# Designs tried in a protein design chat: VHH binders against Probable cyclic nucleotide phosphodiesterase syc0937_d. Part 6

Target 1, 255 residues: Probable cyclic nucleotide phosphodiesterase syc0937_d, of Synechococcus sp. (p05675)
Amino acid sequence: MVEDFAGDAMTLSIAQITDLHLLVDPQAALRGCVTTPRAAAVFGNLKQRSPDLLLLSGDLSEDGSPASYERLRDWVEELGCPAIAIAGNHDQPERLTEICGRSPFMGEPVYSIQGWRIIALDSYQPKRIDGRLRGDQLDWLDQRLGEDSSPTLLMLHHPPVLIGVTKMDAIGLKDGPEFLEVIAHHQQVRLVLSGHAHQAFIQGRGLTTFLGCPATAMQFDQPELPAGWRSLELEPDGSWRSQIHWVDTDSIHFA
Key: E = the ipSAE of ESMFold2; O = the ipSAE of OpenDDE; V2 = 0.75 times the mean of E and O plus 0.25 times the DockQ between their complexes.

## First folded at step 1 (VHH)

Design q5 (framework vhh_7aqx_2)
Fold by ESMFold2-Fast, scan of step 1:
Structure q5 (fold): chain B 255 residues (1-255), chain A 124 residues (1-124)
Amino acid sequence: as target 1 above (255 residues)
Amino acid sequence: QVQLQESGGGLVQAGGSLRLSCTTSGFTFSSYDFSWFRQAPGEEREFVGAISWSGGSTDYADSVKGRFTISRDNAKNTFYLQMNSLKTEDTAVYYCAAYEDFGLSYTEHEYDYWGQGTQVTVSS
């Protein structure tokens, strides 16, 4: 984690949420967790913090149903924040694009905001739980990074690094080593955000920090933990601050 | 290509024993939770037993608890269901399943990979 206490007039405030696992039935549970109220409580927390940008790093729906994506879209619309969403392995990418293909959701993979570049990557593989970027996307990423030296944040669903949990490392990003080779040639990549692991982690490599985000649904290694999300404050000079927030559904009034 | 293949089914007399095996390929075996499900003629598919990726947790349906034991051998990429004190009510097609998550799941639609099934018939 990198810290900076100096403010800047162009600071970008970001919220990351991930692994919501929304189901068609708002009362349905996964692993003893009713996922809809947990996600709703996080959105209630987000309203109080008023982020500039919302990043949704995959596994937004468990069943890919229209109702689950419409519920998500309604919450994002109510929040009033622009959003960038990517599919995780549980999502139906075509359904996600159809329902969340308009404002406040942003449809391009590359954005320049407040002196930073934000690039969303697609690690989804049909009928698989592990992820892969593929050679064409890796070549595309290398070209995008070569054209602009602005401090850059990358988002993908599957962790590209080993986190030291054998089960999670087996179903992470299969072409992680190839991805790491690409970003090693681009010193402006400051942050790589991921979901999937249902737990927080932090790992540094060169000038890049890799951050895992806890789920809003359930935490795999610590199921007693509440819903979580990550805040980020990005400065135009490439410095940043980040924090995990835990949201107790019993103590938070949500929409 | 991911593959799960059951073996060890067959005909056995009530009170007898069978050992089912599920041999896997095409993924990292040590990372998966494994389960057995069964489907009797005219009935829904039901959970039988599960073993976690670490082998540290097992769970069983009440109907088989104390009679069946699930185990895994990571060196052989195989997991097993030891079935003792078999009853005629245990007659079913048995399916092995693999789940890529932390902890155990008892709901069939959460499992990512399935075998083709093996018939177990218990005669009186």
Scores: ipSAE 0.000, ipTM 0.180, lowest interface PAE 12.8, mean pLDDT 85

Design q6 (framework vhh_7aqx_2)
Fold by ESMFold2-Fast, scan of step 1:
Structure q6 (fold): chain B 255 residues (1-255), chain A 124 residues (1-124)
Amino acid sequence: as target 1 above (255 residues)
Amino acid sequence: QVQLQESGGGLVQAGGSLRLSCTTSGRTFSKYAFSWFRQAPGEEREFVGAISWSGGSTDYADSVKGRFTISRDNAKNTFYLQMNSLKTEDTAVYYCAAKPYWTGLYSASEYDYWGQGTQVTVSS
């Protein structure tokens, strides 16, 4: 659920976090990075910002453990805002849904919020690093988009566009071209958010902007960079603004 | 809309085996759960078993654990219920059902997509 202001114009304030790579042990490191305190610091930053909606765009757990998802759930409950979560390639999707499938997490794939539609897509493939939406989901998406012309934000874990990084482009969304063809038929799709790349990017195609989000865990090829997240301000007329926020974990001392 | 089409069912003797099939069409994706429910005369629909879209997760009612196996053939868009060691108490109309997400599996009210039902009668 997203709350509104009685009788005023509505800007929808969104926070996107991604690639948290939480482990059973909150002190465990992945590639030299202790991931739990970095995610905790980002949640501390989000609490000060009071977003209307939290988008969690995959790789939320590194090991798919119940403990990692319970930790995530506790942070989202403490934040007190509704959340939409999708699985990345490291997640265990069924366990994520079991633990994070009820309030404050929203369980449906389509939401109408403050004049916008938000659609969460599933690119997870069992035992694979790369992603795929599959023909059934692409047909479903095409039908959903045909039903409502409201400005639309799509979220998926794997980038559907080439970002110019050879190793990441090799493990992106395998049916990206098919996805882009669907979107080309729907002018109302303004934003496509993704994780996976562990870096920010921005790419425009037609009327759609594709935004990559830095990880709360390590950034690829720049491990010295802090945890990151993306803010978005969506206006009822379909206009939007966005920025990346960097969170220094050493200054905050979250565990 | 997701469409579910059942096949199988019929009369079988106690101790026998039967396989039900449910063919799926329409819009499904990897977060879908596919389930079997059954309804005996005068009773509510009860959960029998579930399988995730990938086939990586399964769950069963205590009454059928060790006797029934649910499986999926993604190439055929079909999931199955293999029923072994059938008992007279297994007599019911069996329904296949689908819902997004691996939650609320045990409650028939959580499912929006249903097959037409297939009668299974187990004679003594």
Scores: ipSAE 0.000, ipTM 0.170, lowest interface PAE 13.9, mean pLDDT 85

Design q7 (framework vhh_7aqx_2)
Fold by ESMFold2-Fast, scan of step 1:
Structure q7 (fold): chain B 255 residues (1-255), chain A 122 residues (1-122)
Amino acid sequence: as target 1 above (255 residues)
Amino acid sequence: QVQLQESGGGLVQAGGSLRLSCTTSGFTFSRYAFSWFRQAPGEEREFVGAISRSGGSTDYADSVKGRFTISRDNAKNTFYLQMNSLKTEDTAVYYCAAKYGSWYKPSDYDYWGQGTQVTVSS
């Protein structure tokens, strides 16, 4: 059976974090940014918010090291909420699964939670920066969506839509058009969340809203911006609210 | 298009060994967790063992733990059940199963093989 979080609250509170780019050395920098303290600051902010569910939408580790995933796991265990994690192009998917494959991390790709379905998709390609879902996963997704009309949130690492940034659009989801065709036949798909772009975006297509999340590591072309994360409040009727939160490392404890 | 096909079943004497293979096609093997189930005549299907998508974690039914080993070979799109110290009670049709995602669950698998007979004589 699908895991169900049928709590007393009618609203499902979700936090999305992405593109943490954790390195084996907690003081190591990527593009001039020391990534561990920025991720830690976001987890401090999340503790104050107490979300019902944490979504980790890829590029969680830069180097795929065990130490980086163990650090992530420790933070998620301390936060104490259920988590769904997917790999981004920098991750080592096997190591992510080995270290973050137990409670509070959830291992299923499909969940029914407080009237919503959440489906995690895998766009990882070995030794490539761009993403692809492939025909087998697209067929699988089509079947899952055909079985249940509940409001549905999909999560994948690579943006399935063009965001208007040439460099990012060149390394996005290569079978995006095929993915968009699948979801066009399923009116219940309300939200599609992604990482990868290191910036917030919002794009509406039909009845579906596509939301990009800023990185905790660094924002591309805007290094002055702090670590970011996305909150979502999902109602049982399929309505939702969302907000980007910015967390300054100089103010790490203000959460 | 998706197919799981068992092989390696047969007749073996108690105390012997047998290796089952499940060859797969029509999907990206590396994205699936895999399990073995068995069903004896007149009984319900029972879980035997599982291997995670990464291959780093395995799980076994208490009745087979220490005797059976599950493994996977991503290059061959095949996973295996090595069965040692076989008992007459291990006689059953063995089924391979595939589940999309990082880990298995005891039921609700996405794809199933057709089964292969294992008979253990005393």
Scores: ipSAE 0.000, ipTM 0.185, lowest interface PAE 15.9, mean pLDDT 86

Design q8 (framework vhh_7aqx_2)
Fold by ESMFold2-Fast, scan of step 1:
Structure q8 (fold): chain B 255 residues (1-255), chain A 122 residues (1-122)
Amino acid sequence: as target 1 above (255 residues)
Amino acid sequence: QVQLQESGGGLVQAGGSLRLSCTTSGRTFSEYAFSWFRQAPGEEREFVGAISWSGGDTDYADSVKGRFTISRDNAKNTFYLQMNSLKTEDTAVYYCAAELGYYDWSSEYDYWGQGTQVTVSS
């Protein structure tokens, strides 16, 4: 059970990080990118900004190793804010569930915080790169959205919309159209956050804005770009502000 | 984490055929795109062919189109380069490479094999 906020609502400050691709060896590289120092630099940046909530939108580990998840857990514990994590296609969901089963990670899929609802969705498919929510989860989502009209933020790993990159669109959310049909019936859905694409994007559809987040690891087609993360400021009336932050290794609070 | 091991290299006569195999260790084989590169003595490493994570997308260098075929067998954690109608110009060390579900002919890959020598005699 998560404590729902009741009383005077304030602005909710959120940080989203995604696609960390942590490896058992902290010196290991993916696509010429040593991923551990880049993630560490982002956590250094987050510590200076003191968010109220951390959203981790998948591909947190590249190899699913216990050591990679323990490294992540230690950083989140040091940050000192609650976190909601979902699996991406590279994750080992059982090990991720193990770390999400204890503080500071939150284990429920639905939260009410500062007048907003936050719903975490699972698009993971065993032994596949692309994602699916599946009919049972879509029906579950439709029912949850029907219960409460509060402004709602959804998080899933795989983009539910086409972003105009052929290779990435081939491995996105396979039941994206079905997902979009569900949320079209629920005007309170203001934001849908995703990872996977290793690039920022923004698309508006009706009253919903779809936001892609850059990776803390490498950015696809732009490896010269630094690690990135997204901040969000959510107001109790359903208005919001967001921006992307770029972090080089010089931003690490310890050398 | 992925480890790559090539096999199947050797000496072959011009006009002959050879099949290279690349076996991977690691739990995420089905999520990787795979490529073959080659390097002749004194030359830069060059792209040969690639196969996407789904197997639905393949690409080849112009020099090998119609002669070489790349394929993957997810059940065996292995991918292959079938080389037909070999020419003396195909003589090189052949390397297999892996990257997340999007292949690139830039040779900026995450994981590389040790290389296997292919020598085509006239």
Scores: ipSAE 0.000, ipTM 0.164, lowest interface PAE 15.9, mean pLDDT 84

Design q9 (framework vhh_7aqx_2)
Fold by ESMFold2-Fast, scan of step 1:
Structure q9 (fold): chain B 255 residues (1-255), chain A 121 residues (1-121)
Amino acid sequence: as target 1 above (255 residues)
Amino acid sequence: QVQLQESGGGLVQAGGSLRLSCTTSGFTFSSYAFSWFRQAPGEEREFVGAISGSGGSTDYADSVKGRFTISRDNAKNTFYLQMNSLKTEDTAVYYCAVTYKITYSGTYDYWGQGTQVTVSS
């Protein structure tokens, strides 16, 4: 007798959050936006959704303060799922590692989960707004991708593709063309997730889909939009679904 | 990319002092932890000391504690190893290293080319 299973015990449910820009003072504003309540509202929404894995794609702190990373850590601990975090250009990578480099945060760059590989990349450049992976990391990535043909999701802070916004494209991933050449030789790369742009975007190239995530802090050129995050449902066969979620801060606190 | 260059090595008598310098480029100096290692001929590379990005934390190998001091000067993009009460067993090529702890890409160690320290009796 064969038992038939309905549902998705093998489906990996992922939440991506990005560009939280947390400050020492939880009431401090960045560009007229008080960032802490917006991030808190997103974590409230995530608690209802119970993801299997949280991806934090950079600019988690605006000022690199211990208090900002401790606040983030407390929210992730309360959520109760494992997390992978990368630095954005505003982060302090050493402080992020010190405070968020232990459980529930995962410290390795490569994970095999439910038939998928998740690879986190570092585009951080000290004292620069733009990003760069560098030749040693690109060679490392090429080697990792050559070892395993499993469907692969890559995460980096800076968009590796031009999104058609002049100001953002000026401060994106400077070695984007080199990165795109590497992944073009590896058909298993299905998804590339990024932050930085403070807006959602979708761009297809070959078998790879590039997804930009809205910020929890503020959206550039659309400041009326609420905090956003991305859900992903990854199937073992390499198929996937994704959706942007918008979180009204007032609705979360009072509804 | 990231470059590290040691200086200050040389010949010194036992009981003497030397100050090694490591000048860096290609990253924000104040954001990274720095280490010194040494290697004698035919031996494995050995940890000597480290300083955190803030400069608030230092660590040393037991063999050098109380004799060696690591420090940094963020304005000069340089970090130092002050070596006092030198012993003949301190003779080695000294390497500076930056441990670029990438939470997401593992640990990348960038190394200088090394500087020779010879301690005569």
Scores: ipSAE 0.000, ipTM 0.113, lowest interface PAE 15.8, mean pLDDT 83

## First folded at step 2 (VHH; framework vhh_7nfr_2)

Design o7f (at its last look DockQ between E and O 0.01; V2 from the best seeds 0.00; counts 0 for: pae O 11.4 > 2, grease 25.7 > 24.2, placed apart)
Fold by ESMFold2, look of step 2:
Structure o7f (fold): chain B 255 residues (1-255), chain A 119 residues (1-119)
Amino acid sequence: as target 1 above (255 residues)
Amino acid sequence: QVQLQESGGGLVQPGGSLRLSCAASGFTFSRYAMSWVRQAPGEGREWVSSIYSSGGKTYYADSVKGRFTIARDNVKNTLYLLMDSLKSDDTAVYYCATKYSWGKYFDYWGQGTQVTVSS
């Protein structure tokens, strides 16, 4: 007989990384931040953590170059962790899908694992900085949530709530109120993860918690902070815990 | 404040040569990829060449490949474009440019230097 210990076999370990802003030139800076070494250091940290699932919540490449996406693909393959990637406003979505569209990257927007549903949403708008989910995707989401009452984590690039930073709120999710109305009908939505803001935040609305993840690149709220990422531990009963991790690098900020 | 200043343009005959320079200041030049972009009268901007921050890799538009050489001096904070076998369709204002910030395209540009290839 197989002896299983309650709790350990059912805990889901997730890492979220976001806003890597990789460039074709791996030694180049962006606003004084050399983005590639920072992201590489985070992947080193993730290897030590060994998560069950990696969530990449957008702005993975700054210039949309094939080389930047190939570098990301190679890092994810080396980690050996299933990954779900979405595009942010700096990404080239077709190129992201082409280069990061096979194992270990997941292609489906809905993924069930260890008692949870993970749903990836696309807030990308061609040639725009701000985000929008659009009515057709919101209707689709409502239907998907109506089909399954399992604890659910949603991921999108643009924060669907106002975070209290005027410039970021101006370029957030434009149909955030419509999104909030949809999820208000579905109590199983426990977590909504986002990037874009280059800072950590936490906000509760009903039974849902909204979590913003710091960037692996420059943080907008405290530019002196190093690369950041988020860990999550999800339990089958819908409970969860989360931590922000900061990863020191040998790279210094340049003007 | 990021500043880029081109020089070295002029009038040359077809088949002639020129060297353009771009002096950079206000940022850590050795950490940014640099590009040359040109604009002929009444035309849109045309990418010409790019060079990695280290100088280790270079890229050229097909129209200039084999004739132009991009180079950089990270000690002097200077970008160069060595132009050989010049043709009349190389006539343009030449700009040095870099992506320094979060914009989608090159967001810092020099004032440009005129290159005219004509008898």
Scores: ipSAE 0.274, ipTM 0.689, lowest interface PAE 4.3, mean pLDDT 90
Fold by OpenDDE, look of step 2:
Structure o7f (fold): chain B 255 residues (1-255), chain A 119 residues (1-119)
Amino acid sequence: as target 1 above (255 residues)
Amino acid sequence: QVQLQESGGGLVQPGGSLRLSCAASGFTFSRYAMSWVRQAPGEGREWVSSIYSSGGKTYYADSVKGRFTIARDNVKNTLYLLMDSLKSDDTAVYYCATKYSWGKYFDYWGQGTQVTVSS
């Protein structure tokens, strides 16, 4: 089902956060990184900026615990904007849907918002680190893209392109080439957002830009960097801007 | 239990003004974006306006921009819609809804309040 958002032709302000790796214990550390305060700081920063839409591109939880998702839900509710969340390889998808499956979370895969189409894709594979668009999802995507020529943003957890980091490229989207073949036939795809890599990157192919996002948790190649997120400004004419933001975790706390 | 109760509707002449209210209960009102939507006879529901949880950001449909003002009082758990320069085309049942700051997707609706603009 496609959810349509009617309104004036306005700039759509989007925040992407990814790889939160929240744990049941908010004081627990993952590889020396206390993930909860870092994520909280990012949400604090987001609250100040008041984005129109929040995109959560996977690995929201590290342990798949109800508490981790409930915490995320509470933060998103407090932020007060709609959110689209997808699962990463560390998530428990059923629990994610159970706890984060209603407003402000939007559970549909396709939306029309302020002149843009936003499509959330599922690259999760059970008991695997790498990703794949399972089933007929590629055909499904091709069909969806054939139905509407609006500028389109795609979101999936696993990067569908090689980013030049050996260990990350080994566990990216395995059917990346097939994915790229599909979108090559649809020029309206302007943005492809992903997580998983725990770093920012940018690549271009035709009219499509592939964007990686820093983690709110640890950064893999630049561990000295704090929690990060990405902002997007989408214009009705298909133009866009993006920026990486780094957040000092010492200044903001979320309850 | 989430409850939304609209009020303030009525009959008004073209060019007139109305103020709608929505009393909210059963949830932490201040945490959620709120919206007004309307449904005219024989038509589907139309998004009218939205406001963020903090009240710092508002959105309007083109059809009401410059005439309607959405506001909220988080202490009173009340959403408002100030409607000025009303037109016959504004005739509809107006609903208070959660939770999106914009768009057509909403979780909760009130019973609505009738607004009729007629000479």
Scores: ipSAE 0.005, ipTM 0.254, lowest interface PAE 11.4, mean pLDDT 89
ESMFold2 (binder alone), look of step 2: mean pLDDT 84; pTM 0.853

## First folded at step 4 (VHH)

Design s1 (framework vhh_nb_b201)
Fold by ESMFold2-Fast, scan of step 4:
Structure s1 (fold): chain B 255 residues (1-255), chain A 119 residues (1-119)
Amino acid sequence: as target 1 above (255 residues)
Amino acid sequence: QVQLQESGGGLVQAGGSLRLSCAASGFTFSKYAMGWYRQAPGKEREFVATIYSGGSTYYADSVKGRFTISRDNAKNTVYLQMNSLKPEDTAVYYCAASPYWSGLKFQYWGQGTQVTVSS
C-alpha cells in the first residue's frame, strides 16, 4: 500500500478562520460589531497555538478594499504558517489574489501534508450572495478524488448541506446536491469545512462530516458570542479531532 | 485591462508537434492560474490543461502524456507543448486566465488560435 511506503508522519494541526468582514477603517462596525479587533484577537490566539496550516474559508473582507487585504496579509505573514484562502460572497477575488498571492499563502487548490489531502474549492459567484461550484469544477474535483485515496479535507465558503436555518439555507450552495453526489463516490473524503453561516454546526453524511465554523466578526444565531475559530488535529491514519474556540476579546484588550 | 494573445497554431501532420504560446498583459501574471481550452466545430468548449500560480498542472484524460503546459513568469507567457498530434485534436485553442486560487473559474479569454491536424 502507499501508506506502507510513505514514511513517518505526524499529527497535522489546522486552524480554520472565516467571515472576518474586514473593512478599510479598522474602527468600522458591521451589524454593531467592530470587526478588525475581533480578527486581531483571533490571530493573537493562533500565534500562541502555532498551527501547521491556516484555512481561511471566505468573506475575509467586507468591502474588498486593498487596505483590508493588506491587513489580513500582514497578520498571516506574522503568524508564519502556510495559508490557504478562498473567497466568500463579500470578497473581491481578483484583489484577494493580487494582495495575498505570496508566501505564506498557497497558490494551488490541492495541498498534500502529513498523509492528508486538503482541497480548496471556489463557490464564489459575481454579484451573488449564494454559491455555486459549477460543472467544470465538479468534474475537476471528481477527477482529483479518483486519483488519490488519501484521507481528504475539502474547504468551500458556502455550506453544501442544509443546516436547518431558513434564511441561511436560502443562500447556501446552489449545486449542493451535485457536490454531495460527487463526494458520495469517494469514501476518502472525511471532512468538509465551510463558513458563511456565522455559526458552528456539525452534520454527518455517510463517511463524511460537515463542519461549519463560527465567524470572527459576529454570530447570527447568538450575537452575544465572541469571535470564534475551529482547530483540527488530523492523524495520518485518517482519524481526526476538532473543537471550536471562543476568543475573549475583552480579556485580550486589558491583559 | 486584461489581454491574452495566442500564437503558434497552424496546420500539422498527424504524429507531429506544435507549441502554442499565450502572451498576457494587464494583470500580475504570476498570481493567476492559466489554462488552455479547445473548441472543435459543432462542439462545446472543452478543458485541455491548467497550470496554477504555484506550478501544479492538470490535464484532460484525452491529452495526458502527449501535451505539456508550462509558464514563464518573467515573460508573462503560458505555453502548451503538443506532441503526437491526432486528427481529433483539430480545434480552435483558447488561452484563459483565472484570478481564483482554489477554483477552475476562468474569467479572461483570448481570441483563439486554429490548430488543424491532417490525416
Scores: ipSAE 0.249, ipTM 0.662, lowest interface PAE 4.8, mean pLDDT 89

Design s10 (framework vhh_nb_b201)
Fold by ESMFold2-Fast, scan of step 4:
Structure s10 (fold): chain B 255 residues (1-255), chain A 118 residues (1-118)
Amino acid sequence: as target 1 above (255 residues)
Amino acid sequence: QVQLQESGGGLVQAGGSLRLSCAASGFTFSKYAMGWYRQAPGKEREFVATIYSGGSTYYADSVKGRFTISRDNAKNTVYLQMNSLKPEDTAVYYCAAPYWSGLKFDYWGQGTQVTVSS
């Protein structure tokens, strides 16, 4: 059941965070960045803004440890809004589901919220860096999109489009062309959000906009940049606005 | 306001045991990770152990197998059970609540002295 009634639908405020790379040791550094305080600073920023929904688009843990996921769960519980999380290539999906598979985390792949459909996709491949949705999930997605014409936001970890960065394009979504073919037949798909690239990007294709989100951990080729996150304001008529927010972690020292 | 108060330090012979306690107030204790850190004379503060809200634990390699961190949510208290103590464990031990960079929320107790003699 859609909780939005005709004439009662409001703006949906969304925060996207991605590529937190949390380690079991909260003081551990990855690529010269101590990742835990950077993620914590972003959550502090989010708490002041009170989003309606949090989207966590993968690589939430670097080491897949229970401690890293419990830390994430504690922050999401403190934030006090519902969350949808997907695994990135560094995650341990079974452990993510075990620890973050209960309120305020939402466990279904499809949600109707304030006149929009939000669909979370799984591009994780065991022991691989690159992503793949696979034929069964693409067929499933096609069926789900065919049953409801509401404005739709899709989230997956691996970018389904080439972003023009050689190293990232080599490890992106391997069945990206097949994914793009599916969504080309469903004009209600307005937004596709991804992580993985550790940088912001925007690409338009038909009526769909593809948005990359900067990491909370480190930005590739721009390590001097702070932690980032994306806000989205979704209107019931299918219009939307989005901004990247940069969060200074103040006195954090990089190796 | 967050307050952390350590107790249980003292002088002990090598091979002995001590249990440290940290009483916490001013926040919803059961929802937060808690940690122990230590600082030896003339050295920087180092991580010892953490326990997350769900009960998962992580230890520094130097103490793994000898120290056990635990919590009692009904008493708002975190514990560090220290076994097989060595002279190199001599330090002031600090209880810590989560650090939130950007918000300047870095909560530390006053510390409790642990001295291990040979």
Scores: ipSAE 0.006, ipTM 0.266, lowest interface PAE 13.0, mean pLDDT 85

